# VHH binders against A disintegrin and metalloproteinase with thrombospondin motifs 9 (ADAMTS9), part 4

Target 1, 201 residues: A disintegrin and metalloproteinase with thrombospondin motifs 9 (ADAMTS9), of Homo sapiens (Human) (q9p2n4r1735to1935)
Amino acid sequence: LPQNCKEVKRLKGASEDGEYFLMIRGKLLKIFCAGMHSDHPKEYVTLVHGDSENFSEVYGHRLHNPTECPYNGSRRDDCQCRKDYTAAGFSSFQKIRIDLTSMQIITTDLQFARTSEGHPVPFATAGDCYSAAKCPQGRFSINLYGTGLSLTESARWISQGNYAVSDIKKSPDGTRVVGKCGGYCGKCTPSSGTGLEVRVL

## First folded at step 1 (VHH)

Design c02 (framework vhh_8ghr_2)
Fold by ESMFold2-Fast, scan of step 1:
Structure c02 (fold): chain B 201 residues (1-201), chain A 122 residues (1-122)
Amino acid sequence: as target 1 above (201 residues)
Amino acid sequence: EVQLVESGGGLVQPGGSLRLSCAASGFTIYDSYAIGWVRRAPGKGEELVARISPYSGDTSYADSVKGRFTISADISKNTAYLQMNSLRVEDTAVYYCARDYFYEGSEAFDYWGQGTLVTVSS
């Protein structure tokens, strides 16, 4: 059985991008092989729950008074806000890049991302410039259920920036993570910077 | 109500001068707030050009404008100024006056003026 997309080309003579079964850490997983016409195909994981549950956001609204946390921290489009944060953006993900040697998601590979607002935002990243009152509004969502993969217990985030805060919730099995991140102004990113370690379920 | 009202923008030739004014109402600039000038050129991000703390008199400038621009404040008139000398084509931008609530860089600005366009053309 092939163990990566190069072996799919070599052992099966496949030249088309698509889903293939690979033997990864002793288990059969569906991996999307991209760039199969080249000598350097890349491995991606198709997200079964789609881009509605796999997204990253830098929230674009700033409070006029940043010492407040209005609406008990709930997000509202009719806030007393400026909509001028230049780093704002929203990206959703249909597939995410995996490095099968290190078993890390490469969060900055946006090949199968759609940026529907503002600037591209890497996978597992969120931020804002909303409030200094520990009132984060930026959000990310990860749902790996159905992929055969989960985040390891070592998956960590760092908060950076002025008044930076994060509230990150991870399911016990590591398949689901939601984060709220922000500050005045702040963000959260994976602790490795660009990678998140996964394991086979 | 807190307001910042800008004036003084316009068209000027390279090497010329302009003085921007920022009139504050609804708060005193001498109080707990700093005043900054932030510019944004087409296709570029925002740049904090100059900042003044009216209560201490401390000023800071971006390297791109040091020696050419001077920020000042008139406490009695509740107004901040940006004197721009030796203007270059690269100074063409919309200039915003902003209140720095925490004195922690451009991202801490909580009130902004409308912006005034400065065009430096040959």
Scores: ipSAE 0.000, ipTM 0.081, lowest interface PAE 20.6, mean pLDDT 84

Design c03 (framework vhh_8ghr_2)
Fold by ESMFold2-Fast, scan of step 1:
Structure c03 (fold): chain B 201 residues (1-201), chain A 122 residues (1-122)
Amino acid sequence: as target 1 above (201 residues)
Amino acid sequence: EVQLVESGGGLVQPGGSLRLSCAASGFTFSDEYYIGWVRRAPGKGEELVARIYPESGSTSYADSVKGRFTISADISKNTAYLQMNSLRVEDTAVYYCAKWYEYSDSYGFDYWGQGTLVTVSS
């Protein structure tokens, strides 16, 4: 059984992008092989729960008074805000890139992401420029349920930027993670910068 | 410090009953969040089986357990319960107690317990 998309080409004579079963760490996983007409095909994981539960946001609203945390930290469209944060964006994900050698999700590969607002935002990343008063509004959502993969217990995030704060919640089995991140102007990203380590369930 | 401690798991035969308890510390039960039970069966992902707003008693259930499971909360004891009746082999799972906030357009569990194993077999 092939162990990566290049072996799918070599061993099965396949030349079309699509879903293939690969033997990964002793288990059969369904992997999407992209670029199969080239010498360098790439592996992606199709997200069963799709883009409604797999997204990244840099929130675009900035408080007129950044020393406040109005509405007890809840998000409201009628806030006393400017809507001028230039880094704002929203990206949702149908598939995510996996490096089968390191077993890391490559968060910056946006080949199967849709950016519906502003600038592209990497997988597992969120931020804002809302408040200096520990009032994060940016959000990300990860749902790996049904993919055969989960995040390892070592998966970590770092807060970066001015007055950065993060609140990240992970399910016990590592398939579900939600994050609230931000500051004035802060973000959270995976601690490795570009990768999130996964394991085969 | 917020903690959730589960108890009451064990081995039962199909058709039997179990009552799980979730003792909370470090916060007071209120309707600003759900207390819920999430389960994970061997080789499967997580399923949210039941939720309750502790003060109002407002509840919701997954279709797989509706009519068989009942969630309740005792504010004075700061404890939530899951009464499981008519248990089936497919209910075999580790059951986790979670304090849950719904983010706008997203879901998050603030705190999870260590879990308690429920095995339904003959």
Scores: ipSAE 0.000, ipTM 0.122, lowest interface PAE 15.8, mean pLDDT 84

Design c04 (framework vhh_8ghr_2)
Fold by ESMFold2-Fast, scan of step 1:
Structure c04 (fold): chain B 201 residues (1-201), chain A 123 residues (1-123)
Amino acid sequence: as target 1 above (201 residues)
Amino acid sequence: EVQLVESGGGLVQPGGSLRLSCAASGFTFYSDYDIGWVRRAPGKGEELVARISSYGGSTSYADSVKGRFTISADISKNTAYLQMNSLRVEDTAVYYCARHYDFEYLGEAMDYWGQGTLVTVSS
């Protein structure tokens, strides 16, 4: 059985982009092979729960008084806010790029991302410029359920920016992660060196 | 790094009182979180004795402690409390402070637990 998309092309004679079964770390996983007409096809994981549960947001609202946390941190449409944060954006993901050598998600590969608002936001990233009072509003959501993969214990995030704060929660099996990130102005991203590492379930 | 640190446990006689504290760090008490107190006696399962919504202050209690225990939270100090009155020998257990979430896409769970504080009710 092929172990990557290049082997699918060589061993199975496949030249079409599509889903293929690959032997990854001793397990059969369904991997989407893209660029199969080239010599450098790329591996993507199709997200069973799609874009409704796999998204990244930089929240576009800024409080007029950035020293408060109104509504005890709840997001409300009736905030006293400017909607002028230039880094704001929302991206949702149908497929994410995987590096099968390192077993890391390449969060900046947006080939199968849809940006519905503002600027593209990488996978597993969120932020805002809402408040200096530890009141994060930006969100990301990861759902790997049904992919055969989960995040490892080494998957970590860093908070960056002024008054940056993050609240990141991972399910016990590592298949689901939600993050709330922000500051005035702040964001959270997967850390360098540990990245967003996955393992086969 | 999320941490919940309990304090206030100890030895007390039946009918006595103790107040447990749960200091949270690495997150702020937001409306998306409830704080719960869970106890576990040796050889027994865990029991959720009290829960408070960090935003609305809505509380709930197990029947075994209702009317005797009171849960509260001080948002400015990022600390939750369990006031335990009229203590009984049956209340002897390790008491854990736990963060309960009902977060979009993740569902309900207790995701972070404190180290536990021992409460012994004995004469």
Scores: ipSAE 0.000, ipTM 0.124, lowest interface PAE 17.4, mean pLDDT 83

Design c05 (framework vhh_8ghr_2)
Fold by ESMFold2-Fast, scan of step 1:
Structure c05 (fold): chain B 201 residues (1-201), chain A 123 residues (1-123)
Amino acid sequence: as target 1 above (201 residues)
Amino acid sequence: EVQLVESGGGLVQPGGSLRLSCAASGFTVSDSYYIGWVRRAPGKGEELVARIYSESGYTSYADSVKGRFTISADISKNTAYLQMNSLRVEDTAVYYCATSWDYEDYVLGMDYWGQGTLVTVSS
C-alpha cells in the first residue's frame, strides 16, 4: 500500500493526477495526487463539503470614522463604508495541501483555491478593517468531515493587530472550525503561521 | 468519542408531557454553538423542532411546537433538555439530539447526531 504520491507512481505505475488510497499513520485515506507527470508530486486533501464550508475572508467594508462598534457588531449592506482596504479578499477551497511528513496543512498553498474577491486569503485565516475594536467581521470556515482527518487539540489561532478580536469555535473532534476575526484592521491566523497540524481519525 | 445519547422517550396519551434528555460525551454543551432537537416521523421528512445557543441563552422553535415545547441546557450536567407539554398525536416521531456550528450570517449544518429516541402519542 503506497504511503505518498511518489510511491503511487513507483508501486502502481500511475502517472495521472487523481484520487488514490494511501496508508497514512496506519489508516487508509483518500489523497489527491497532483503533478504526477513530474518527479515532485504533491498531496492534497479533497474537502467533502467543498467551497461552501471551506473559505477564508478579509472583510472589505471599512467604516468611515466609527467611534464605537456599530450595528451591534453586525454587517450592514447600507453602511457608510469605504472599499479601500487593499488586503480585502475571499478565497474558497476545494482541496488543501498536506505535508505527510509533518502532518500539517500548508495553509498558503492555494493551488485548489478560488479567490472570488480581492486578494487571496490563506486557509484558516480571516480579518477585516471595520474600524472599531470588538467588531470582528472577517470569517473563515473549516470542514474536514469525511476526509479522515481532524485538527489536533493543539491547533490555535492568534489575533494580529492592536485592537484585534478573534472568536474561534472548534468542534470537539476537530473536524469543524469557524472563526470570526478582525476589529480595527485586525486578523487571526494559525499560531504556527504557515501550518495546521492534523491527525488521522 | 463525540456522542449524543437521548433518553426520556416513550408512550404517552394526548395532552400528556415528556422530558427528553441529551447527554453529551466527548465534548461539553458549552462548546457547541447550537444544540437542537430534530424529529423524523415515519414516512415524513426531518423537522428542526427547537435549538438553543447555550452561551447567549438564545432559543428558537418550529411554529408547530411554539408555546408547548421548551429547550434548555444544563452546563454543569453537560445535558440538553426538551420539555414537551400538551402532546398531540402528530408529535409522534423519533427525536434526535444534534449539534451545529452556526454564526449569525450563515448556517454550517448539523454535525453530530444521537441515535434517536421514539416518542409515541396515542390513546
Scores: ipSAE 0.000, ipTM 0.121, lowest interface PAE 14.9, mean pLDDT 79

Design c06 (framework vhh_8ghr_2)
Fold by ESMFold2-Fast, scan of step 1:
Structure c06 (fold): chain B 201 residues (1-201), chain A 124 residues (1-124)
Amino acid sequence: as target 1 above (201 residues)
Amino acid sequence: EVQLVESGGGLVQPGGSLRLSCAASGFTFSEYYSIGWVRRAPGKGEELVARISPSGDYTSYADSVKGRFTISADISKNTAYLQMNSLRVEDTAVYYCAREIYVDYSGEYYFDYWGQGTLVTVSS
C-alpha cells in the first residue's frame, strides 16, 4: 500500500488529484493528493465537518474604551467599536496540509482555505485587538472527527502580546479544539510555531 | 480618557517641509507604549512610516521616507513629532498618530489607540 502521494503515483500509476487510501503509521487513512501531474504532490486531510467547524479568526472590532470588558465578555455586533485593526481576518478550511514524515499539520498552507474577511489567518490561530480586560474575541475551531487523526496530548498553544490571554478547550480524544484568543492586541498560535502535531487514532 | 490628537498638516509644495505633532493625554510616554505614524493615501492601503520606542532609544522608518522624515518625542510634553523634509507628491496622505503596545513580534506591530488623522497635501 502506498505511504504518501509520490508512492500513489509510482505504485498505482495515478496522475489525478483526488482522495487515495494511504498506509500511515500502521493505519489506512484517506488522504487528498494534490499536484499529481507534477513531481512534487502534496498531502492534504479533507475535513469531514468542513469549513463551518474549521476556521481561524483575528477579530477586527476594537473597543473605543479598551480597558473594559462589556457584555460580560460576550461578542456583540453593536459594540462601541472601530473596525480598523489592520491584522484582522477570517479564514475557513476545507482541507489542511499534512507532513506525513513529521506528522504535523502545516498551519500556513492555505491552498484549500477561503479568506472571507481581511487577511489570511493560519490554521489553529486566533487573535484580536478588542480589549485589555480578560475578554478575548478572536476564535479558532478545529474538528478532525472522521479524518482518522487527532491532535497529540502534547499539543499546546502560546499567547503572545501584552495582556494577551487564551482560553482553549480540547476534547478528550483530541479531535475537537476551540480557542478564544486575544486581549491587548494579542494572539495565540501553536507552541511549535509552524506545525501542529497529530497522531493516528 | 486616552486620546491622541494630531496637528500640523496642510498644503505644501514639493521639496517643502512640515512638522506633525501628536499630543497624547490619558497616558504617559513611558514603559510599554511606542508611538507610530501611519499614513493612508487616497485609494491606497495603510503604510507605517515611522515608529519611536517608549524610551525614545529606538526609531524605525519605512524605506520610502528614510533620510527625509525624523520621528522624535518630548517626554516632558507628552508629545511625539514627525519632521517631514524634502516632501514629494507621493507623500500626500492622511497621517495618523497611533499608540503601539510593545509586543515580541518580529516585523509586526499592533496599535490600540489612533488619532483622528491630519491631511498632508503635497502639490504645486
Scores: ipSAE 0.000, ipTM 0.095, lowest interface PAE 18.2, mean pLDDT 83

Design c07 (framework vhh_8ghr_2)
Fold by ESMFold2-Fast, scan of step 1:
Structure c07 (fold): chain B 201 residues (1-201), chain A 123 residues (1-123)
Amino acid sequence: as target 1 above (201 residues)
Amino acid sequence: EVQLVESGGGLVQPGGSLRLSCAASGFDFSSYDYIGWVRRAPGKGEELVARIYPDSGSTSYADSVKGRFTISADISKNTAYLQMNSLRVEDTAVYYCARGFYETYDEWAMDYWGQGTLVTVSS
């Protein structure tokens, strides 16, 4: 049984991009093989819940009074806000890149991402310039349900910025993570840099 | 045209005081994240000593000047001030007024600078 997309090409003679069953860490998983006409195909995980539950946001609105946290911490599009944060953006993900050797999601591979607002935002990343009052509005959402994978207990995030705050909630099985991050141009990112460790369920 | 004009520099003895002024024209203070004072001492790099956030009135200071320097702004006059008390020989530098904005969490960017005013603390 093939263990990566190169072995799919070698053992099955496959030359088309698509879903293939690979034996990964002793389990049979469905992996999307891209670049199959080249000598360097890449492995991606197709997200069953797609772009509606797999997204990253740098929220673009900034309060005129950044020491406040209005609306009980809820965001509103009609806030008394400036919209001058140049790093703002929203990216949603249909597939995410996986490194099968390290068992990490490569958060900066945006091959199957759509950026619908502003600038591209890596997977599992969020931020904002909204408030200095511990009132983050940036969001990321991860839903790995149906992929055969979950985040490990070692998956962690760091807050970057003097007023940065992160509120990250992970489901007990590690398949669902939501984060709220931000704080006067702060953000949260995976602690391992560009990688998020996963395990086979 | 955008201009920042500093004044108030000069020679002062250790322990003395000076007040620097920064008169801005060509823009409104409330349109930027902050107005700051940056100094450059002979043979040293730039140090952001103080900034004021016009939208909130909040201020921040470098540890080297905290408790001795006070930044303020008169929004209606579009003028910022740096009150420098208990001056030390180490405060000798050219002081620049600059307008700034955030691009990233810990990176500040200045897009326009004044010409600088020299402050010399010596007997």
Scores: ipSAE 0.000, ipTM 0.167, lowest interface PAE 13.8, mean pLDDT 84

Design c08 (framework vhh_8ghr_2)
Fold by ESMFold2-Fast, scan of step 1:
Structure c08 (fold): chain B 201 residues (1-201), chain A 123 residues (1-123)
Amino acid sequence: as target 1 above (201 residues)
Amino acid sequence: EVQLVESGGGLVQPGGSLRLSCAASGFTFESDYAIGWVRRAPGKGEELVARIDPSGGYTSYADSVKGRFTISADISKNTAYLQMNSLRVEDTAVYYCAKEYLSWYPEYGFDYWGQGTLVTVSS
């Protein structure tokens, strides 16, 4: 059985992008092969719960007049906000890139991400710059349920920024992670820098 | 059923000290994100003076109280504290203990509040 998308192309003569069954670490998993018309196809995991439960946000709505809006950490549509934080954005994910050699999700591969606001935000990343709030406003959501994969026990996040606060909650089986990051202009990102290690369930 | 009960407020002279306590029931500090102390003086808006994440041990302070106030939590007693030193007349306010459980909906903030305890700094 093929172990990666290049072997699917070589062993099965497949040339179309699509879902294929690969033998990964002794288990049969469904992997999306992209770029099958080329010599360098790429492996992606299709997220069963899609973009509603797989997203990353840097919340950059600074209150224009903080004294005119009640401070309670709430987002307010009726308060004038500056959108001048250049790192602000919202990205949602239908598929995520996997490196089958290292067994890491490549968080910066946004091929199957949709950025609906501002700048693209990597997978598993969140932050903010909310001038009147002392609680983190940025959020990320990961749901790997149904993919045959989970995050390992070693998956960790780091916080950066003055008064940065992060609240990262991971399910016991590692298939579900939600994070809230920020505080004045804080951010959190995976501690490995470029990826999140996964294992086969 | 979540409940927060403040105690330790009262009258103190400028330069004095007070320790406020916030006894929590209906949840454990180990499972919650943040506990904050918010104050309000008559005719003024709310000011978050101190915040703690008991599970992570992270603390933050407003510039107006930094170096004078210390927030802490005793997880085994489910109680948060605000140690207030070098008190000033400007610290006179009702002090509220508040629990923040961050939701994934667009509204955030303190979901549960105590009834408040009055701190008066005067001769």
Scores: ipSAE 0.000, ipTM 0.127, lowest interface PAE 16.0, mean pLDDT 79

Design c09 (framework vhh_8ghr_2)
Fold by ESMFold2-Fast, scan of step 1:
Structure c09 (fold): chain B 201 residues (1-201), chain A 124 residues (1-124)
Amino acid sequence: as target 1 above (201 residues)
Amino acid sequence: EVQLVESGGGLVQPGGSLRLSCAASGFTISDYSYIGWVRRAPGKGEELVARISGYSGETSYADSVKGRFTISADISKNTAYLQMNSLRVEDTAVYYCARVSYYTFGSHSGLDYWGQGTLVTVSS
């Protein structure tokens, strides 16, 4: 019956962070309520497939010869590469923040993310400085299976940068998206810039 | 109304310890932002001495305070702390709590909200 985490506090007398069932768009969804001791609790979606299938990367290797796409585009540790791209990073996600009013994932909320390399990378974002050829190495992975949510049909990514290229694969039900993004310091990010719109399955 | 309120300043002897608190209201520090401690000594410019990410817990320190100061955050209390150990006379300054916003990868960040400051005096 509660529709958000603040209503969980009011209607159920709950004061502890944890998983709660909320009525969202006519369906019961399991939502993690954070900050329940405050006046401003936040809603997060726990990712069933965890951080192994929910991550964002800006790849840190740069080819010495940026006109190439060596190894038929495959990533290898023996590449002829500089490892000096300061904006490189890798973030993996256990939970992602949702705005229940707009039904958008807030891609820049990294409260339940781990940044294991370099700079934090928002959810659904990837990039690299690897090659000026069509040879993207940065990756993002989204797996919403088991959450009761999927990306809408209109979910889109834009490529940013002079040599930017993206290869985005979305499952028919919208629960799974894999992106391969980059170019010579290019990236891909959600087209709206305000987040990723989701729907209830 | 966004506010940052510092407390815990005072007079302490060299080698002593002090803990500063920064209570945030009107926003949540666990949002995608950094909380930092900036100090200003009389006649000197401002120095960012410590920073913590509310979202990741990542910390960074100025070389002048590394190993002596520890920044932390209590998300449930919406409060950041600066634990200052092995204090030196040169640590005497007004200490400000400030919010650093960082909303997108690779975007510039800036100090957009400041507290009123709390005075720390290290003197024998």
Scores: ipSAE 0.000, ipTM 0.104, lowest interface PAE 16.4, mean pLDDT 82

Design c10 (framework vhh_8ghr_2)
Fold by ESMFold2-Fast, scan of step 1:
Structure c10 (fold): chain B 201 residues (1-201), chain A 121 residues (1-121)
Amino acid sequence: as target 1 above (201 residues)
Amino acid sequence: EVQLVESGGGLVQPGGSLRLSCAASGFTFSYDDYIGWVRRAPGKGEELVARIYPTSGETSYADSVKGRFTISADISKNTAYLQMNSLRVEDTAVYYCARSYWGEDYSFDYWGQGTLVTVSS
């Protein structure tokens, strides 16, 4: 059984991008192989719950009285936004890149991301410039349910910024993570920088 | 139109107390602004001593003053205060009240005139 997309091409003579079954860490997983016409195909995990539960946001809107949690107010329209608002954006993910050697999700590979507002935001990342410390508005959502993968217990986030606040909740099986991050241009990113370690369920 | 007017500085002995006031006019304290107290001693850089988010009540302090200084705000009077206790010689500085435009460190758009605090015997 092939263990990566290059072996799919070599052992099965496959040349088309698509879903293939690979033997990964002793389990048969469905992996999307991209770039199969090249010598360096890439592995991606298709997210069963897609856009609704796999997204990243840097929140760039000023709010009315953003000190209540959960926030139950409205956006202000009188924002002459600083340069930092240009980093605001919302990206949702249909597929995420996996490095099968390190077993890490490559959070900066946006090949199968859709950015519906502003600028592209990496997977598992959130931030916010305009919330008070009590109620950050930036958010990310991860749902790996149905992929055969989960985040390891070692998966961690760091908060960056002088008044950054983070509220990150992970399900017991590691398949679901939701985060809220922000507080005067604060952000949360994975502690490993560009990767999130996963394991086979 | 917009002004920050400071009062309460003076000469105090070590261990003494002072309360600084910062009266704001031309604007109302909002959720997206903070009021900070920034001090500057001769030959030293600026130090953000304390800040308050007036509408939320959130405060933060420099490690050098934590436990000794208390920042507060009275929304109805549109005034911020810095209560300084257990004053040390090294607290001698000009203290400025400043408003931050976006709540960022050193992104102050309005400054008071400064009030001198001298701690000496």
Scores: ipSAE 0.000, ipTM 0.158, lowest interface PAE 12.9, mean pLDDT 81

Design c11 (framework vhh_8ghr_2)
Fold by ESMFold2-Fast, scan of step 1:
Structure c11 (fold): chain B 201 residues (1-201), chain A 125 residues (1-125)
Amino acid sequence: as target 1 above (201 residues)
Amino acid sequence: EVQLVESGGGLVQPGGSLRLSCAASGFTFDDSYYIGWVRRAPGKGEELVARISPTGGYTSYADSVKGRFTISADISKNTAYLQMNSLRVEDTAVYYCATYTYEIEGDYTYSFDYWGQGTLVTVSS
């Protein structure tokens, strides 16, 4: 019973990238093994709901000078806005990297991410440069349903920026998280740095 | 690096007018910087006289100057102005141009990121 993609190569003689069943913490999980022709294959979790419910955004549409949180905090994609924020971007995820030793999602591995706007944004990260203090416009969405995994109770986010605000909603079972982060040029990231700890359901 | 340079101060008689200018360098007004004019008269504390968002969507004035002073900004020239009309002896002060990235109420020192050197306005006969 292989426990990682390296053991899939060794014990099953497999050399092709693809989905394999691994024994993880006493449970049988489907894991995507990438780089199987190399000496260093990597483990990824395929997201059942794909990039429609797994995305990260740094919202870069800045109003020139709002006097209050414009549009009652609602976004307007048709705004007369500046779009020159270097960190702005939108990334969506079909698969996310997992470190099976630490049981953490590696948020900065973007091998199976698609960046459709601007610059790549790590998994579970959002921010903005919306120009209004305490008016968060960046979004992230996590949906682990169907993967056999959930976020642990220790999963936390930190807000960064002088006027940053975060509104993060996590489902009771830890499979679904939606974040709205930002405020002026604020962001939110996992408190553990580049990792998000998961457990087997 | 980032600087504010004031000009236009001087001596004027009561009832006269002056226009102060504040030229910004090292940043642009359309980067959500707010511009204020703060004055300090001899023996008195600081008073925020007027403030503006660079796009002109917001202006405010101290009650002592409302109706007499007008603040404006020219984004293309990266310059803010304070038009002072119907000047009174009590308007005599050093006028400072100051900018901030966001308004923080209750403390003018922490509300402003950058200050000019000040320009003296003397209203006397």
Scores: ipSAE 0.000, ipTM 0.109, lowest interface PAE 15.9, mean pLDDT 80

